# VH-VL binders against p55562, part 1

Every score and structure here is a prediction.

Target 1, 209 residues: p55562
Amino acid sequence: EDLSSQQQWPGTPLSRVEALAVLQTLNANLLSNASATLTLDRWCEAHRLAPPGSKIVAKHVQGHDKPANVHIRKLLHVGPNEPIVYRHVRLACGDRILSEADNWYVPARLTAEMNEVLNTTDISFGRAVRSLNFTRTNLTARLLWSPLPEGWDMSAELPVSSSGPLIPPPFLLEHHAVLKLQDGTPFSAVVESYTNNVLDFPAPLLYPQ
Positions, changes and structure headers below are counted from each chain's first letter, unless a header gives other numbers; Kabat numbers aren't used for antibody chains.
F, E and O are the ipSAE of ESMFold2-Fast, ESMFold2 and OpenDDE, as the mean of both directions, binder to target and target to binder. V2 is 0.75 times the mean of E and O plus 0.25 times the DockQ between their complexes.
Where letters were taken out, [cut] stands.

## First folded at step 1 (VH-VL; framework fv_teclistamab)

Design t01
Fold by ESMFold2-Fast, scan of step 1:
Structure t01 (fold): chain C 209 residues (1-209), chain A 126 residues (1-126), chain B 108 residues (1-108)
Amino acid sequence: as target 1 above (209 residues)
Amino acid sequence: QLQLQESGPGLVKPSETLSLTCTVSGGSISSSSYYWGWIRQPPGKGLEWIGSIYYSGSTYYNPSLKSRVTISVDTSKNQFSLKLSSVTAADTAVYYCARGPYYDFWSGYRGYFDYWGQGTLVTVSS
Amino acid sequence: SYVLTQPPSVSVAPGQTARITCGGNNIGSKSVHWYQQPPGQAPVVVVYDDSDRPSGIPERFSGSNSGNTATLTISRVEAGDEAVYYCQVWDSSSDHVVFGGGTKLTVL
């Protein structure tokens, strides 16, 4: 099915600045916290995306196949024939999927027990491998969409008011990271994408500047 | 087995919009590992990149074509499409769709294409 | 805009080594990719990231990239290698996929 974009934010210059500020607040909160799930719990509650008290639920998607590309293998320090397992996880708040994450990991660098729970349950990856006491190296944090043009704060021309609301694409933000064992050996490469549902609340009511 | 297949009219009139669709089979377009691109080749000439799209809807366009080009993705149909407006005889070409790996985290899209459709000839003529 | 320059044609005898060059300002700082396009067919990537080969591409295809010149080397050339060869880079300063003009390899 098509993913519908959320159509609640006006296309005015003020609304575009507000949308960008909100997206960058989410981006900063995600980068400053060890757990995306906890950040999204707070985000969901603060913006009332689901009934009060709703918590993020992780669901492993088992039927999706994405082979590791050559650079992911280089990042993981493995040769072309080393087995790599792929997992896709959706993080949902109530009925809204807020995040989709891709994970490529080297099962030989995990315990047999970790591999079993990852293959048979809807456990989050970080929880399943917690006892590895791993570290996270953030590689990129990108806005996949911006309500304002690049250089808007440096004299780029601002869009005139739209006749309609902002129409964010299905995904707005993407983080790339590598997870490493205590000795620095990489064991997982992750791509964490955040859906337009993270903006599915009314634009803030602020006085025009 | 991954297959890409271009479809659309083989003849377009000058000043109209050229519309093509690429149907992906044997693989998912909803993939963080790949961009999906359009490349064209006028008869007897070289390859020219038109643009590329990520499953999120994020695009890169050839600067010389940017004002006339829109690429979009429909993940539910496993397709992506090209619209090129205000066509002239210079837009007559074989149009290819292709898959490009997204594997360089610091630079994002690396811009090469590992699988190509067979190409479809579009002639711009009255 | 960034420009890649290739010779329009290269001729080589069967069994010999063909070298196809791709010139670009400071191209050694970029990753160069090479495509083979037989007449009437879609291009096929034969070398990517300067020197890596896709699965199924023979070892006689190799690449190098330094300074202002990248080179595709085809050793022990066969008649079936006749094609137009294109080099290609991603220019990160303009977010642009740039192709060379193509080199027709003739095996005589």
Scores: ipSAE 0.000, ipTM 0.475, lowest interface PAE 12.1, mean pLDDT 85

Design t10
Fold by ESMFold2-Fast, scan of step 1:
Structure t10 (fold): chain C 209 residues (1-209), chain A 123 residues (1-123), chain B 108 residues (1-108)
Amino acid sequence: as target 1 above (209 residues)
Amino acid sequence: QLQLQESGPGLVKPSETLSLTCTVSGGSISSSSYYWGWIRQPPGKGLEWIGSIYYSGSTYYNPSLKSRVTISVDTSKNQFSLKLSSVTAADTAVYYCARDYRGSYFGDAFDIWGQGTLVTVSS
Amino acid sequence: SYVLTQPPSVSVAPGQTARITCGGNNIGSYSVHWYQQPPGQAPVVVVYYDSDRPSGIPERFSGSNSGNTATLTISRVEAGDEAVYYCQVWDSSSDHWVFGGGTKLTVL
């Protein structure tokens, strides 16, 4: 018995289509909204991933400091000596880690209150800076895993037998983005990866309508 | 546990094309977190990066080698390959394949290496 | 065309601290990675991103990077640390990985 097992989706063609549709729905919602944290709040509640009323909590990863390189500094429109804070967090809903994120931000472009909250609490970045009404520029979006083969909608051979349940890898999606103030000034560069826990709910049953 | 293994001819004649393949086992080459790279080391010399490829076919090449290098990927076989054209004695080296970890936007490092294969260029 | 400069060799007695430098113009603005290559073996990454240590690498390996010099520090050196050490950065101006020339660590 596996006490930490995840919900298993069948390996049937229907279940694979359902899993892809669900992943692309999450992908689209993440890409169309400025805050990944708020999108994950809604996802967690809608799919009952944690007890009712649970909110996304940032769990800081200690001892993992990735200084901003010249590319990050160029993305943020800052010189070589401008202070940049690196933050690595796991975004959890209840006991489930839904995302791991790298964040490089320019503290001088945040309020003193925002910096204090980010330094002293386990609030998520998106929540802490929500009042900035920031915009998100997506640089890349990658599906790290697909339940269906590339070209499936263009006559690629489909898995027609249920040879067992789907076994998603640890990470399913990865996004790179820059967050900008209302005047267009960049203030944060993020790399956000989403875990297989985003699918940790029962597969929908569509055929017995 | 992911492993990389180089394969290909150990002897290549001057002016011919050097061809090597790297086989990935214990994991998938079709991962957005990683590029897959080739690094070489001439006898008694240091490491020189040749190039890296993403599973989509996107590449980065060392500018000094770019006119002679082609890296390709075959996701169905979990392999990626190096072709280096017009070889000379200066291309004699141990050739390594390695996983180019891109856990952050700008990459981390080469975290898993093959054992290396010696390629000698001689007549 | 970015160049990393390492001393060709460093010698230390067992139990002492070895410091291996990697010089580069404004290298403190780059992320430096360090590899250990034992004789006849493939390289192994020992430090990522200036100072981050991979799983399985002993605590006595550490790194720093500021100004024009990055440093790999190996405390309480053991005979098994004898190897050639390489530093590495990504040069964004030409989109390529640059390695230093390597430093041979000899344990007396």
Scores: ipSAE 0.006, ipTM 0.457, lowest interface PAE 11.2, mean pLDDT 84

Design t15
Fold by ESMFold2-Fast, scan of step 1:
Structure t15 (fold): chain C 209 residues (1-209), chain A 123 residues (1-123), chain B 108 residues (1-108)
Amino acid sequence: as target 1 above (209 residues)
Amino acid sequence: QLQLQESGPGLVKPSETLSLTCTVSGGSISSSSYYWGWIRQPPGKGLEWIGSIYYSGSTYYNPSLKSRVTISVDTSKNQFSLKLSSVTAADTAVYYCARHPYYYGSGRSFDYWGQGTLVTVSS
Amino acid sequence: SYVLTQPPSVSVAPGQTARITCGGNNIGRKSVHWYQQPPGQAPVVVVYYDSDRPSGIPERFSGSNSGNTATLTISRVEAGDEAVYYCQVWDSSSDHYVFGGGTKLTVL
């Protein structure tokens, strides 16, 4: 599956502002909701990225073992011997990969049913653990790409209209977060990166219809 | 304090089914943190993984043995078992039961092993 | 099927450093675990996740993993280190635990 957007947005100033507004809308929605998976379900439907009724499917990426380092263990409030499950997952809407994520979670803090479902099915992490009614603590949020230069809203010179179409890099956003049980106990640390497929739809047309 | 102990017949006739049980003590097999597996070693040869089971009954099997292997779990007895059908002399080996952590798709090291039990396939 | 290649034997004098290699295509992208099997005994994990040591394993045991080769290094070798050493990975393409063929360490 190609991670590059095939839908090219014009490089005009208006299209650049539209692209930034759309990207920041996604960013704000992801930061304001506990589950990235459920946010992406809505994004996929709203932007027609897959056939109607399609749900986000976690695609397991094996062979990429990444043990929890001391920083991750500190975030999870666990000692050096507490089992931590690492999973690298791609979250896909239809045939489009919208996110690649590293997830370290403490299986002892999930139910047996949740652990089994996460190991044996294509269900996404957020959906599998939804009944925990968890909260999300966002640690960092970083825009990896901008269609407009830094300071565009102040004094920076705007790109010329003839610069050609927008060519976003493979990843546009990166979030680091900790997921916590209702009593405040952390159970998952995540690093979530979002692909340029989140913009794989036609640029909005600002014309009365 | 976690201990694993293999048990079962030391002699099996060709074409019959090899049946072994692993008893877990000092810990619960109904742990969401671990898979429980079987590994064998023919005399003078290396280690070969047979398969692993989660306490729910979910399994992974060595593709080369898949058609002949069944692993099952009995949480009430804190045991898991191996059945290997249609045995031949090539199945003569020391059979170990072992534990490995629940690592989604990646698998971790086998951190606790039974003593091993020799099973000879002979008429 | 994914294959791990180990030398069949390595010989060292007491106090020297032994290096046991484990070759595999892009093995540096996988996590490698190392087992020590003394004669007539069950294997014991001595290094896991490329370079971590389980509780109770001397710091003389260390590991590395990059490119196509993982290495188990045993410094200040003792007679009690004589054993067959196995490397092991998970092969995600076939959902399969793969062991190397084993390396017999002889301390002369």
Scores: ipSAE 0.005, ipTM 0.437, lowest interface PAE 13.9, mean pLDDT 84

Design t18
Fold by ESMFold2-Fast, scan of step 1:
Structure t18 (fold): chain C 209 residues (1-209), chain A 130 residues (1-130), chain B 108 residues (1-108)
Amino acid sequence: as target 1 above (209 residues)
Amino acid sequence: QLQLQESGPGLVKPSETLSLTCTVSGGSISSSSYYWGWIRQPPGKGLEWIGSIYYSGSTYYNPSLKSRVTISVDTSKNQFSLKLSSVTAADTAVYYCARGTRYYDFWSGYYTDYYYMDVWGQGTLVTVSS
Amino acid sequence: SYVLTQPPSVSVAPGQTARITCGGNNIGSKSVHWYQQPPGQAPVVVVYDDSDRPSGIPERFSGSNSGNTATLTISRVEAGDEAVYYCQVWDSSSDHVVFGGGTKLTVL
């Protein structure tokens, strides 16, 4: 009655190394690409997290309005009176929520068509603004969970216990970034958290048995 | 408006498993913005957090109760449940279910670790006696 | 394990200011939340993240948090404010919700 249908990774040392390698692969791909949405489109397809052809959909969370503080306005190079739109979204691949994102953007730096699409549809931010050919400046990136202890590569001892499956927390990874137009003008500040659904596929086989 | 309602037996025998269900109405439990938790209060005493669950099934448990507690979620019924095994008289308490709200502060970057309960059920008294 | 300490009771006259403290090691580095529990009722959050108020909570409720002490301040106290007040933090080192012991506010 209370069992989850999600894939579970074994708690063995090998599986822990696999989980960390996969998580860091996602981390590296996210940091090296301007759009988290497009990176997640590829991730969802590659790991078959949803039926073939599924694309990331931004499910807008209504009623949660966080005004931009002084630091966000400085990041966006705007004065105190410039309008900023706050958008809280879930990035979903089929029924799996892969990310929760907070986004503060300057609508005057987008086209009218982009603003209309963002206000009226479930399109993701990165997809809606793709034609801006923007760049991403990463400010912070941190693991919220690790399957291996700090210093595991430098003589830290692994805990010895009965090997149950890995139980990742709800969020595994968090990024802060600023999105910039080609001329360097910032237009969006984002915070992106990635859920444990990004690992919801069978552990890879390192030995083809 | 969002409402939470506890249900389950009000009397449990020592050594048995206490089982409670929380029904969520006026909102969806399948929300990435919220955790769903259980808090208890023995008569005349303070609040004690039991644990919380995310709609995906991921859980956090109070370390002092961890060996006896299981929290589960049923998104099709918009419910989540508590099982507490091997109960004793010390487990007699009013049990509350609650929605946990994740707080975010963009500039500090500490939003995934912030947790408070913004909506509570009315509570249900469970007495352990036999 | 992390521990929050509250005084068991605070008494104030109507119209005066009540201050309820919550002590914890380096609590100023954590987010503190405050709940009001009227007699026989479920708790209600009155302050979250040190100083923010939920919609519907009067502005006479305020909070602060620095060093080893967080404080809930209730200005212009009314008889209807009588309740037990609990502080709460999330201890990220143990993934644990920690409540204070509660403070009974009496309006005399």
Scores: ipSAE 0.000, ipTM 0.482, lowest interface PAE 11.2, mean pLDDT 84

Design t19
Fold by ESMFold2-Fast, scan of step 1:
Structure t19 (fold): chain C 209 residues (1-209), chain A 127 residues (1-127), chain B 108 residues (1-108)
Amino acid sequence: as target 1 above (209 residues)
Amino acid sequence: QLQLQESGPGLVKPSETLSLTCTVSGGSISSSSYYWGWIRQPPGKGLEWIGSIYYSGSTYYNPSLKSRVTISVDTSKNQFSLKLSSVTAADTAVYYCARDKYYYGSGRYWNYGMDVWGQGTLVTVSS
Amino acid sequence: SYVLTQPPSVSVAPGQTARITCGGNNIGSKSVHWYQQPPGQAPVVVVYDDSDRPSGIPERFSGSNSGNTATLTISRVEAGDEAVYYCQVWDSSSDHYVFGGGTKLTVL
């Protein structure tokens, strides 16, 4: 397996503004679309992160157990003894993992057929539960990293290392959401994280007008 | 195709510093998806992880070796290096460099293994 | 310190299935990687992240991980599969990789 070289963004003020604009564009697109997978399909193609025609592949990650805590149980409106299933999924475009997601769902709120498909295949969660005609409530949408300091557009000073390259951490963006049945009953809580691979393309070149 | 190659002295005297370099070819060390690691194997024994480095210079070291180990990266030369100080006969081993695929998820460090290895270089600690 | 336990050796006849175990406290909550090291050669990853297979590794190699035991399964074993096999995990409590002691697979 041979992966493309990582593109380093310059740490100049212009490059930092470009990186923030790109991250906020991704953030806005994810929040305005019902499907993260479809948004990432477009993102991967637009930024040439994989060969033309590559589609996002969802993979259920086995062997990673993360029990629902009290907060998740409250979000799902379930008691301490209600069974909750944990599912960990990666979304990749070519060799690049763009997103990693935690999903806690209440199997009693799905059909028996849905539970069987989720237990026996690597189908995406949204596809498996499509017939529930569910809605999504976004709880938080947070940049985990910013190329510019908080308050940069008001009075905050620019970073001292403006001439060095940007060194983004493994995750740049995190969304928390709850999926609800048509009657408003929650059935799934998700935490979706987006990797630094979403910036793995050359910094845009801006010319003076 | 990505290739890694270890280089450095095959013989080091006790109390001195063992110094090795790994040269990466066919790919860039400046990759956000990978750490770059050092693993050793004493003759007839198992594998022991020494440490890993990210192209930013961020490191993780084996706690048992941390006081003696320094790993550094030179992105301009596409290389990373190992220094192990105050060596003894117990440090005699084949030393490997490797590419270490990682991912942070759900607030934790997740490793997806070392997918490309150098061929290894034997370092003997002897007077 | 976190410890992974492997049997020192496993013997199997050609064409049969070999199972190599890796024991660790609550290892099912960790991501397990498996390396094959033929005599005199560098290790090669044969299974990563519990059950994923790298490009170029035959589907005869598979992995599982639950509870306190991870298992590497090699079906239709061939003489060329003779090697020492190592399991590996990242221990988040001490931020380091831990290798098992290795299991020598002998094909008789």
Scores: ipSAE 0.000, ipTM 0.464, lowest interface PAE 14.1, mean pLDDT 84

## First folded at step 4 (VH-VL; framework fv_teclistamab)

Design ta (at its last look DockQ between E and O 0.09; V2 from the best seeds 0.00; counts 0 for: pae E 9.5 > 2, placed apart)
Fold by ESMFold2, look of step 4:
Structure ta (fold): chain C 209 residues (1-209), chain A 124 residues (1-124), chain B 108 residues (1-108)
Amino acid sequence: as target 1 above (209 residues)
Amino acid sequence: QLQLQESGPGLVKPSETLSLTCTVSGGSISSSSYYWGWIRQPPGKGLEWIGSIYYSGSTYYNPSLKSRVTISVDTSKNQFSLKLSSVTAADTAVYYCARGSRYFDWLSYYFDYWGQGTLVTVSS
Amino acid sequence: SYVLTQPPSVSVAPGQTARITCGGNNIGSKSVHWYQQPPGQAPVVVVYDDSDRPSGIPERFSGSNSGNTATLTISRVEAGDEAVYYCQVWDSSSDHVVFGGGTKLTVL
């Protein structure tokens, strides 16, 4: 079994249409489901990204920091000196990392218990703060890479076939959201990014049957 | 605190391969949020980006150097490395390793942590 | 490849304002970053995303970016600001990093 092998899609217009369709299918599944983990479980199984029966494993990534920039502070309605904590979680299927989730959150807006659990365990952020009954405002859901040019579905010219395979960049899809308390106060900015491993399977074979 | 440290020979003969290693401490090299880059500066001249790597092994190279450059990562040692083949006197420079932030804003990558730099001289 | 152009030098008296430009075709659509490199030292970012400052950088450092020109402005220049300043973009369509040629700031 070689489900971990990196697959090469041809650089043809057909393969580009297929790649876009697959990426937008994943995007729609992520936006229509309460759980990114559940969506990725199904994605991993459907596309054989790991041995049968593999489940998504969350891992808290420690030992590195990505400080909030001014954009994050504006989203959280905080000034330059408000303490913000960064937390990084990876979601993996077998040996393939499928997504990265970054949280920048304001500890002063959480309970002491929530802060303790976030500091000491691999728990997902949303589970740790579930009792806040928070709401989520989706800011963007964008392809970081489009196999086809903007407007391809109307009058845009399609690219010619390339001399080699389609080479996706490291990240393909990104969602930005802000989590808010019941009174509308933002407390966490979330960036969820999906790696090119989500396409690590053979291009669809579109044969007439 | 995150620290980057270059290491490798300071003298390389023409036509041979320049080889440097960057050791990352106080943080993890395994991150989708960062590129790990090599930048050089010839004496008295400006900064030139050589290339960058993700922890997964994907690489991006300056097109003027692409045919001679290999950047690799060893996540188990928390290190990434540069090899520049077929060097000439023009490759004499201070070589920096640096962390490039990519993750939050795809249009705003900047290098927020730099090594101290190491001078590599190409001479017989 | 995308090219950034900087003047090779700028001279300013202490207490005055220095302006260092970075020219590029449609640079206003890009995020511009600025680095200070004192003699014999590694570069340090002083402005990122056109106009934002990292923690610890004095507010007298500021930036702007529109049209074909980005500008680093240093108000109330001090002798310690004497350094070479580089602008930089990341061109996401080619995944290439581009630096300007550098501007030596001399405090008279």
Scores: ipSAE 0.011, ipTM 0.498, lowest interface PAE 9.5, mean pLDDT 84
Fold by OpenDDE, look of step 4:
Structure ta (fold): chain C 209 residues (1-209), chain A 124 residues (1-124), chain B 108 residues (1-108)
Amino acid sequence: as target 1 above (209 residues)
Amino acid sequence: QLQLQESGPGLVKPSETLSLTCTVSGGSISSSSYYWGWIRQPPGKGLEWIGSIYYSGSTYYNPSLKSRVTISVDTSKNQFSLKLSSVTAADTAVYYCARGSRYFDWLSYYFDYWGQGTLVTVSS
Amino acid sequence: SYVLTQPPSVSVAPGQTARITCGGNNIGSKSVHWYQQPPGQAPVVVVYDDSDRPSGIPERFSGSNSGNTATLTISRVEAGDEAVYYCQVWDSSSDHVVFGGGTKLTVL
């Protein structure tokens, strides 16, 4: 199989239902696990988005900064002068970028080794701090794309079938969360945006098309 | 350099649908940082938020207007639109489109660029 | 619903300091933004995120937010500062943009 080929989903009502089901499954998995990176590892493997044995690879994006404001500081339970580091990363499954993340974290609440690896390597935040056995508090989880209209399960009509494929936007999910140490101390705030590449596999064939 | 411009009929009859379009220039509407909004101001009164839309189509509406409001976005034209159905005299207002800047988990959301506004009068 | 309360009007002499308050339940936990609306013009943000200023806004404009009150302070008030000022927040409990009623600043 050509794992590098771009997959398209049919523009049918059934395909839209399938897309929603798949997205909600991913959404549920992401919300049920502390590490988005590890969740995406499993997602990548399960949907064959990369060669077997592939792992999510982080790409640390350099060149821009997003300073934490007073509200982020409140969220992280730090004072106005406590250093907060911003880190932007892209998480790739093979050649596919599956997500982008903005991380604000308190370096003083990490180990020296963690800080070093975060500063010098393209490691995902989740992997870098995995040994903390941290917990994740999800603040918001939003579908940025709705394959089906609101109320589709009740009185709303499904979109008519089109001759072309579904055209999802670049980003499909957005999660905001706080990561906490075992003692409950917050050490990171994160914004995760999940790309349409999470659906870049053959649409399920439930019925003959 | 970013500019927003409202366009549409300045007169709408009662019970009809008010339709406005906001054209964005000097920047792309397809940005992850912004929710594009509509705000109105009745003559001599304060500001009222109508709703906001993300470039992907996700929307937030004022609960008091939700049943009558539809906001849409056309990224190919760099525009977003407002439809307000079943209008009455109470819907007479200056309507503004604006760019909404959103920060982490909606801890901050404010409108940093505004159109000049367009007066829409509901009258027979 | 979340409500922001502003005084209807504030009057100051030129060169003096104007303070416009915005009251809200635990507003200090929210991010407050302030808009200036001159007569017949569109609103312009003058303070955002409680105390930050956009480029081009004079340092005479400052903001603070704590407890149940946010305050816009305009020092060395000029005739050109005469406008209606609105505070605004995002209410996360209802996913709603909330504006104050506006305060008319009159320069005597």
Scores: ipSAE 0.360, ipTM 0.756, lowest interface PAE 1.3, mean pLDDT 93
ESMFold2 (binder alone), look of step 4: mean pLDDT 94; pTM 0.953

